# Ledger of designs, part 9: VHH binders against FERM and PDZ domain-containing protein 2 (FRMPD2)

Target 1, 301 residues: FERM and PDZ domain-containing protein 2 (FRMPD2), of Homo sapiens (Human) (q68dx3r342to642)
Amino acid sequence: RDLCVVLLNGQHLEVKCDVESTVGAVFNAVTSFANLEELTYFGLAYMKSKEFFFLDSETRLCKIAPEGWREQPQKTSMNTFTLFLRIKFFVSHYGLLQHSLTRHQFYLQLRKDILEERLYCNEEILLQLGVLALQAEFGNYPKEQVESKPYFHVEDYIPASLIERMTALRVQVEVSEMHRLSSALWGEDAELKFLRVTQQLPEYGVLVHQVFSEKRRPEEEMALGICAKGVIVYEVKNNSRIAMLRFQWRETGKISTYQKKFTITSSVTGKKHTFVTDSAKTSKYLLDLCSAQHGFNAQMG

## First folded at step 17 (VHH)

Design ab2 (from aa3 with R98K)
Fold by ESMFold2, look of step 18:
Structure ab2 (fold): chain B 301 residues (1-301), chain A 124 residues (1-124)
Amino acid sequence: as target 1 above (301 residues)
Amino acid sequence: EVQLLESGGGLVQPGGSLRLSCAASGFTFSSYGMSWVRQAPGKGPEWVSGIDTEGGSTYYARSVKGRFTISRDNSKNTLYLQMNSLRAEDTAVYYCAKGGSETYYIDEGYFDHRGQGTLVTVSS
């Protein structure tokens, strides 16, 4: 059987496996192909409703594959099985990463998350990050601007929502001018500065998942952000999220699930905060994700 | 006042079986889901299993699923845990608790056990 694994550089790998294969077997094959050595930060995930869900290593592929995958070995069929190699655990400082290839993967995912608007920041920082990505690829501003044409495609560096608000022309002019006025950086040096900037963002390393309030008016959409520092509760309106509550692990007594309900008990106030998920499986996943992030945080110090 | 009295622990060899009991008083037992929570020496509390008010739905931590069976007898106000195929990793003090929800304890003080627990030791 065939499945597709999407790497952070955009490469699509076709992986051969049998019905008894586990997620761990695929992970080992993919990370070996990519020459990754620092594996503990990475996981394989599937996408559902624009959200990534990380898989346990021992999970059998047949338990998560789309219907018909076991019976229908058809490439490019409507039942293609796709997984994603993603970073699950985000270090507090890139200096904790031993290998340049690992830092490059962090850069690639953070850049992709900025462009796909999974990681939000203000307009000034978005433009700065776009320029740093240009510097990583081009270095100095091109001195040979002889044809009066753009040397980059704005959509590769700036999120679509900002391009819409500013227009593509204004974005091109402003990014070009910022690039021209910037200090010379290229390659890994520019990527490291990109990492330094993104590490300081409030949503750095935050894994966001949709939930709903327990109230009688179900139109109220919310989200949980789970990260190494704790849990963030968002209210979601007009496709934007606003942080309403933050729970550091030291401010959290326990986390509980029952059926579709997910409850955080504050150790500061003693209050319980309950959310509704789309399934018992999702509630269990969120509890397990909190456990994993809490454990990672303890190891970082 | 809520009282929970755990019993049935002991020393057993790997692969062996034990049956734990929890006698409940001081509340309407049939109105609450119940759980078993264990605590190994030097470790934090770990939720093991839960059961709804009538015993129709049972829940298990992945580490014990297929080996442990939770049950209750509402006429006797008693909760049970049948433990089969025991492993060294199952060695812990076992407590029963009100509430059937799976729980991850960040602050160990948020496991407010009401009984002394019963010690299970799995050793060759």
Scores: ipSAE 0.687, ipTM 0.850, lowest interface PAE 0.6, mean pLDDT 88
Fold by ESMFold2 at other seeds, look of step 18:
Structure ab2 (fold): chain B 301 residues (1-301), chain A 124 residues (1-124)
Amino acid sequence: as target 1 above (301 residues)
Amino acid sequence: EVQLLESGGGLVQPGGSLRLSCAASGFTFSSYGMSWVRQAPGKGPEWVSGIDTEGGSTYYARSVKGRFTISRDNSKNTLYLQMNSLRAEDTAVYYCAKGGSETYYIDEGYFDHRGQGTLVTVSS
């Protein structure tokens, strides 16, 4: 049998496996192919409703595969079995990453998250990050040797929402001019500056998942952000999320789940904060993600 | 008023089995889900398993799933944990707790057990 793993560089890797194969076996094959050495930050995830859900290494592939994958090898179904190599654990500073290839993977994911609007920042920073990505790929501003078309496609460097607000033409002009005026910076050095900027963003390393309010109004849309520092509660309105509450781990007594409910108990106030998820499986996943992030934070210091 | 009395622990070899019991009193047992929580020496509390009021839904921590079975007898106000294929890492004091919710304890003091627990030791 065969599944597709999408790497952070955009490569689609076909992995040969059988129904007895685990997520861990696939992870080992993929990370070996990619020559990754610092594996503890990475995991395999599936996508559901534009959210990534990380899989445990012991999980059997047959339990998560789409219908038809298990029974009929080599037949393509409408539901291709696709997993994603993603970063699950975000270090507080890129200097904690020992290998340049690991830092490159962090850069690739953060760049993708900004472009896909999973990680937000203000307009000035978005333009700065776009220029840093151009510098990583092109180095210095190209000379006026070819003037028929711009040397880059704006959509590859700037999120769609900013392009809509400024227009593609204005974005093209401003990014090009900023690139022209930038100091000489290439490859890894530009990527490191990209990492330095993104590490300072409030939502750096935050894994966001949709939840709903338990209270009287019909299930108001909310989100939980789970990261090394703790849990963030967001209110979601018109694709905009606003942080409402923050629970650092030291301010948290316990986290509980029951069926579709996910509850945070504050150790400061003793108050319980309950949210509704789409399934008991999702509630369990969020609790396990909190456990993993809390454990990672303890190891970082 | 709420009282929970754990029993059935002991010394077993790896691969062995034990059945824990929890006698409940001071509340309407059948109205509450129940859990087992364990605490290994020098470690914080760890939720192990939970069961709803009627026993129709059972829940397990990853570390014990497939090896442990939670059950209850509402006519006897008793909660059970059948532990099979025991491993050294299962060594802990086991407590029962009112409430069936799976729980991750961040502040170790947030588990205020009502009983003394029952010690399970798994060693060669």
Scores: ipSAE 0.652, ipTM 0.834, lowest interface PAE 0.7, mean pLDDT 87

Design ab5 (from aa3 with D112E)
Fold by ESMFold2, fold request of step 21:
Parts: C-alpha cells; sequence; structure tokens
Structure ab5 (fold): chain B 301 residues (1-301), chain A 124 residues (1-124)
C-alpha cells in the first residue's frame, strides 16, 4: 500500500507499507530519508479542516486511512492517503537544537506557517520575515537589479492577506527596498535571524484547534492554543482570533475530558472552563496534547 | 457526606494479579461515573481508569490498557479494579474518585482523595 508524506521542504514522499504498518514505522522511514537526527521535536500529522492532528506512534495506518485504501492496492485510488511531517515541540531558543538540519526544519515550518496564515504577526514583522527569507535564498540585494524589475515572486515571501491589503506592486517595492537596505546575511545566518524573530511572537509554538462554547448558542466559535507554556483560549470572529484567557501550567490545576467536553480547572481561582469539541476523540487528543506539551516544558526547564 | 474506602492492596510479584475494591457511601453511587487514580512514591497523581454510571463504557490510561479492568456493582455501591500482569511501575497507592472523566493532574493538590487509598507494591 502507498501513502504520501509531505515534508517541510515541500517534497512529497511516496511510502510503501505493509497491511498493518504503524505510524511509527512510517515516521522512522521518513525521518531516515530526510537525514533527521533530532527526532523528538517531530511527528506525523493528518490534516482535518485546516488543522494538523498528530498521530501516536502505535496507531495502525488502516485506522486512519481513507475509505478504500486497503481494498484497492492494485489500482490508483480516487482517495489518496496523505500525512505531514511537522514539528510538534518548539524549543524556546534555536541554540537548544544541536544540528543545522534541525534548525532548517524549524525555519521551513515557521516560514510556511507565516505564509499560510497559521501563525499571526503584524504587518511590520511580516515584511521583516519576508526580507529574511529573501536573504536566506539570495543573500544581498542583486547588484544587476534595475529598479522596477522584480527578482522574486511576492507570494513566496509575503502572506496573501497582506498582498491583498498593500497590492502586489507595493509589496514588491517595499520588500525590495528593505532588502537593499538590509545587512549582509545569507543562507543559515538569515534563517537564524528568522528564527530569532519568530521565537518572540506570542503565538510561537502554539498549536491551535477549534472548539465551541458550552453555552446554548453553539455557533459561538472558540479556539484553544496549546503550547509549551500552557493553554490560550481564543474567541473567533470573522476568521480572526483574539486571546481571551491564558493558563500557564503553574496556573492550572487539572485538565479533564469526558465525551465531547474538555475542561480546564484554574489553580488560581478554582474555576472550571469547559469547551465542546466535535468528538470524544478530539477531546482526548487535546488532553494528550496538553500532557505532552506540559512534559516538554518541564524537560526544557 | 461522601465516603470512599479502598481495599485489596498488597505485595505481589511482577506478573501477578490483585483485585481492588472501593466501598462508596454518602451519595447516590449509581448517578456518578467513577475513577481509579494512583500515586507512586514521590510522584503526582495519575488517572488510571474510569467507568460510566451503569458500567457500559470503560476507559483506561495507555499504561494499563489490556492489563486492568474496571467494573462496578451499583447494588453494593462498590467499584472494582482487576489488575493483571502487574509491573514494578504499577507500585502506588490506589484511590477511587467520584467522576469518570479522564484527568491530567498538573497541580498535585487538585486530586482531592476522600479515602486513605490502598497500597499496591510490585516487587521481586
Amino acid sequence: as target 1 above (301 residues)
Amino acid sequence: EVQLLESGGGLVQPGGSLRLSCAASGFTFSSYGMSWVRQAPGKGPEWVSGIDTEGGSTYYARSVKGRFTISRDNSKNTLYLQMNSLRAEDTAVYYCARGGSETYYIDEGYFEHRGQGTLVTVSS
């Protein structure tokens, strides 16, 4: 049987597997192919509703595969099975990463998350990050460049929403001018600066998942952001999220789940905060993600 | 007044079995889901297993799934935990708790046990 794993560099890797292969077996094959040595930060995830859900190593592929994947191995299926190699655990500083290839993977994911608008930051920072990505690929401003001639596609460096607000031509001019005036950085040096900037963002390393209010009007969309430092509760309106509450782990007494409900109990107030998910499986996933992030945070500190 | 009395612990060898009991009083036992929570020496509380009000749905931590079986007898107000294939890592004081919810304890004080628990020691 065949499945596709999307790597952070954009490669689509076709993986051959046995009938009862596990996620762990695929993970080992993919990370070996990619020459990754620092594996504890990474996981395999599937995408559902624009969200990534990390898989347990012991999970059998047939439990998560699309309908028909097992039954039609000899013909191409209309349903493909795709997983993603993603970073699950984000270090507080890139200096904790021992290999340059690992730091490059962090750069690739953070850049992709910025471009795909999974990681929010203001316009000033978006432009700065775009220039750093340009510097990583091109180094200094091209000396053969004439004014008004583009040497890059704005869509590769700046998120679509900012391009719409500024226009493609204005983005080209602003990014080019910032590139021309920037310090001489190239390759890994520019990537490290990119990492330094993104490490300071409020949503750095935050894994965001849709939840709903327990109130009688379930149309009120919320989100939970789960990261090494704790849990963030967002209100979501008009495709925008705003932080309402923040629970550092030291401010959290316990986290519980029952059926579709996910509950955080504050150790500061004793108050319970309950959210509704789309399934018991999602509620369990969020609990396990909190446990994993809390454990990772303790190991870093 | 809620009362929970754990019993059935003891010393066993690795691979052995024990059956724990929890006698409940002071509340309508059949109206509540129930859990077992354990606390190893020097460690925080760890949720082990949960059961719904009628025993139709049971839940287990990954570390014990396939080895432990939770059950209840609502006519006797009693919760049970059958523990098989015991390992050294299962050594802990075992408590029963009201509520069937799987729980991750961050602050140790947020496990408010009602009984003294029952000690299970797994050692060669």
Scores: ipSAE 0.643, ipTM 0.843, lowest interface PAE 0.9, mean pLDDT 88
Fold by ESMFold2 at other seeds, fold request of step 21:
Structure ab5 (fold): chain B 301 residues (1-301), chain A 124 residues (1-124)
Amino acid sequence: as target 1 above (301 residues)
Amino acid sequence: EVQLLESGGGLVQPGGSLRLSCAASGFTFSSYGMSWVRQAPGKGPEWVSGIDTEGGSTYYARSVKGRFTISRDNSKNTLYLQMNSLRAEDTAVYYCARGGSETYYIDEGYFEHRGQGTLVTVSS
């Protein structure tokens, strides 16, 4: 049987596997192909409702595959089985990463998350990051001819929402001018500066998942951000989110789940904060994700 | 006053079995879901298993699923844990607690136990 694994560089790998294969077997094959050595930060995820859900290595592929995959000897478009190689654990400083290839993977995911608006930041930073990505690919500003002639497509470097607000022409001009005035950076040096900027963002390394208020009015959409530092509670309005509460692990007494409910008990206030998810499976996933992120944080400290 | 009295622990060989009991008093037992929580020496509390008020739904930590079985008898106000295929890492003091919710404890003080627990030691 065939499944597709999407790598962070955009490459789509076709992986041949048995019906008895596990997520771990696919992970090993994919990371070996990609020559990754620092594997503990990565995982395989599936996408549901525009959210990534990481899989345990012992999970059998047949338990998560789309209908018909077990019976199908070759891939069809209706029931394509696609997984994603993603970073699950984000280090506090890129210097903790031992290999340049690992740092490159962090750069690729963070760049993609910026472009796809999974990771939010202000307009000034978005433009700065766009210029850094240009420098990573092209180096210094191209001399001659370039002041009126575009040398890049804005949509490859700047998120669509900012292009809409500024117009494509204005973005071209602003990014070009910033690139012209920037220091001489190329390749890995530009990527490291990109990492330095993004690791300071409030949403750096935050894995965001939709939840709802325990109250009966489903119009109050919320989200939980789970990361190495703790849990962030967001209110979601107009397809944007704003942090309402932050719980560092040391400010958290316990986390509980029951059916579709997910509850955080603050050790500071003693209050319980309860959210509703779409399924008991999702509630359990979020609790396990909190446990994993808490454990990662202790390991880094 | 809520009281929970755990019993049935002891020394057992790897692969062996034990059955734990928890006698409840001072509250309406049938109105509460119940859990077993264990604490290994030098470690924080770890939720093991939970059960609904009626005993219709049971839940298990991945570390014990398939080996442990939680049950209750509401007419006797008693919670049980059947432990099979015991391993060295199951060595701990076992407590019963009110509440059937799967719980991850970050702060040990947020595990409220009412009894002394019962010690299970797995060694040859």
Scores: ipSAE 0.668, ipTM 0.855, lowest interface PAE 0.8, mean pLDDT 88
Fold by ESMFold2, look of step 17:
Structure ab5 (fold): chain B 301 residues (1-301), chain A 124 residues (1-124)
Amino acid sequence: as target 1 above (301 residues)
Amino acid sequence: EVQLLESGGGLVQPGGSLRLSCAASGFTFSSYGMSWVRQAPGKGPEWVSGIDTEGGSTYYARSVKGRFTISRDNSKNTLYLQMNSLRAEDTAVYYCARGGSETYYIDEGYFEHRGQGTLVTVSS
């Protein structure tokens, strides 16, 4: 049997496995292939409705595979079985990472999350990050480049929403000029500065999941951002999210789930905040994710 | 006054079994989902299992699923926990609690036990 694992560098890795294989077995094979040694930050996830859901290592692949996957590997006319190697736990500072390859994976995911608008920041920072990615790949501004002739595709460095607002031509000119005026940075040095900028963002390391209000009419779309620091509650309107409440772990008494409901009890106010998810499985997942993130935060000191 | 009285704990060999009981009084037992929560020495409370008002839905922590079975008898106002294949890690004081919700306790003060609990010790 075959499944595809998408790596952070964009590579699609075909993995052959038995029908009785676990997520953990695939994870070990993939991380060994990628020569990763600091494995505790990573996990395998599936995508549902543009959200990543991390899998337990003991989970059997046949339990999560699309219909028909247990049959012959050459039956590709049905939905393909795709998993993603993703970072689940984000360190507060890249200096906590011992291996340069691990820091490179953080850079790759953060860059992709910026481009795909899973991680938002203002226009000035978006342009800065685009230039840093150019420096990581190209180094200094090309001296023999014709100034009016592009040397990069704007979509590879700047999110689509900013390109739409500024136009592709203006983005190209601004990024090129900023690159030309930038100090000499290359490869890993540019990536480290990219990490320094992104780790200061309010949504750095925040895993966002859609939920709904229990009590409001009409029922409003909300989101929960779960991260090492705690939980963020967002209101969502027109695909734009606004943080409404923030709960650091020390400000949280307990988190509870029952069926489709997920409840945060504040230790500061004593108040309960209840949200509705699409399933009992999702509610349980979010509680387990909170537990994992809380434990990770304690380990970082 | 709400009262919950846990019993059935004791010393058991690894791999052994115990059946815990919780006698409830002072409230309408059948109107509440119920849970078992345990606390190992020196550790915070850990939710173990929950059950709805009628016993139709049961829930388990990953660490005990397949080994423990929660049940209730609403005519006797009693909650039960059948514990099989016991391990050293199951050593704890076990409490019953109102509410069937799976709960992650960040602040230990948010677990308000009503009884003294019943001690389960799994040791050679």
Scores: ipSAE 0.696, ipTM 0.862, lowest interface PAE 0.6, mean pLDDT 88
Fold by ESMFold2, fold request of step 21:
Structure ab5 (fold): chain B 301 residues (1-301), chain A 124 residues (1-124)
Amino acid sequence: as target 1 above (301 residues)
Amino acid sequence: EVQLLESGGGLVQPGGSLRLSCAASGFTFSSYGMSWVRQAPGKGPEWVSGIDTEGGSTYYARSVKGRFTISRDNSKNTLYLQMNSLRAEDTAVYYCARGGSETYYIDEGYFEHRGQGTLVTVSS
C-alpha cells in the first residue's frame, strides 16, 4: 500500500506500508528519511476542514485511510491517502532547539502558516516576514538588479489577502525596497530572525479548532486554541476570532469530555465552561491534545 | 452523605484477573454516571473507565481498553470493574467516583475521592 506524506519543505514523500502498519512506523520512516533528530516536537496529522488533527503513534493506518485504500496495491484512486508532517509542540524560544535542521522545520511551518493565513499578523509584520524569507533564500538585495524585473514571485512571500489590498505591483516595490535597505542576512541567520519575530505573535504555537457554544439557542461559532501555556477561548464572527478567555494550566482544575461536550473547570473561579464539538471523536481529541500540551509545558519548566 | 466503598483489590500475577466492586450509598445511584479512577504510587489520578446511568454506554482509557470492563447493578447500588490481562503498570489504588465523563486532572485536588480505595498490586 502507498500513502503520501507532505513534508514541511513542500515535498511529497511516497511511503510503502502494510495494511497493519501504524502511524508510528510511518513517522519513523519519514523522519529518518528527512534526517530529523529532535522528534518530540513533530507528529503526523491529517487535514479535515482546513484543520490539522494529529495522530497517535499506535493508530493503525487502516483505521484512518480513505475508503478503498486497503484493497488497492497502488496510488490509482482520487481518494489518495495523504498525511502531513507537522510541528505539534512549539518551544518558547528557538534557542531550545538543538539542531539547525529542527529550527529550519519550525521556520518552514511558520512561513507556510503565515502565507496560508492560519497565523494572523498585521501588514507591517507580514512585509517584514516576507523580506526575511527573501533574505533567507537570496541574502543581499541583488546588486545588478533592474527595478522593473522582479527577482521573486510575491505570492511565495506575502499572503494573498495583503497582495489583494496593496496590488502585486505595490507589494513587489515595497518588499524590494525593504530588502535593499536591510542588513545583510542569509540562510539560517535570516530564518532565526523570522523565528524571533513569529515567536512574539499572540497566536504563536496555538493549535486552533472550531467548537460551538452550549449556552445560546442558535449555536454561535467559537474556537479553542490549545498551546503549551493552556487554552484560549475565541468567539468567531465572519472568519475573525477574538480571544474571550484564557486558561493557564495552573488556573485549570480539570478537563472533561462526554460525547460531543468538552468542559473546562477553572480552579480560580470553580466555574465550568462547556463547548460542543462535531463528534465524540473530536471531543476526545481535544482532551488528548490538552493533556499532551500540558505535559510538554511541564517539561519546559 | 455520599459514600463509596471500594473492594476486591489484592495481589495478582501478571496476566491475572480481578473484579473490583464499589458499594454506593447516600445518593440516588441510578441517577449518576460513574467512573473508576486509579492512582499509582507517586503519580496523579488517572481516569480509567466510565459508564452512563443505564449501563448502555461504557468508556475506557486507551491503556485499559480491551482488558477492563465496567458494569453496574442499579438494583444493588453497585459499580464493578472486571480487570483482565493485568500488567505491572496497572498497580494502583482504585477509586470509584460519581460522573461518567472522561476526565484529565490538572489539579490533583479536583479528584475528591469519597472512599479509601482498593489496592491492586500486579507482581510476580
Scores: ipSAE 0.664, ipTM 0.852, lowest interface PAE 0.8, mean pLDDT 88

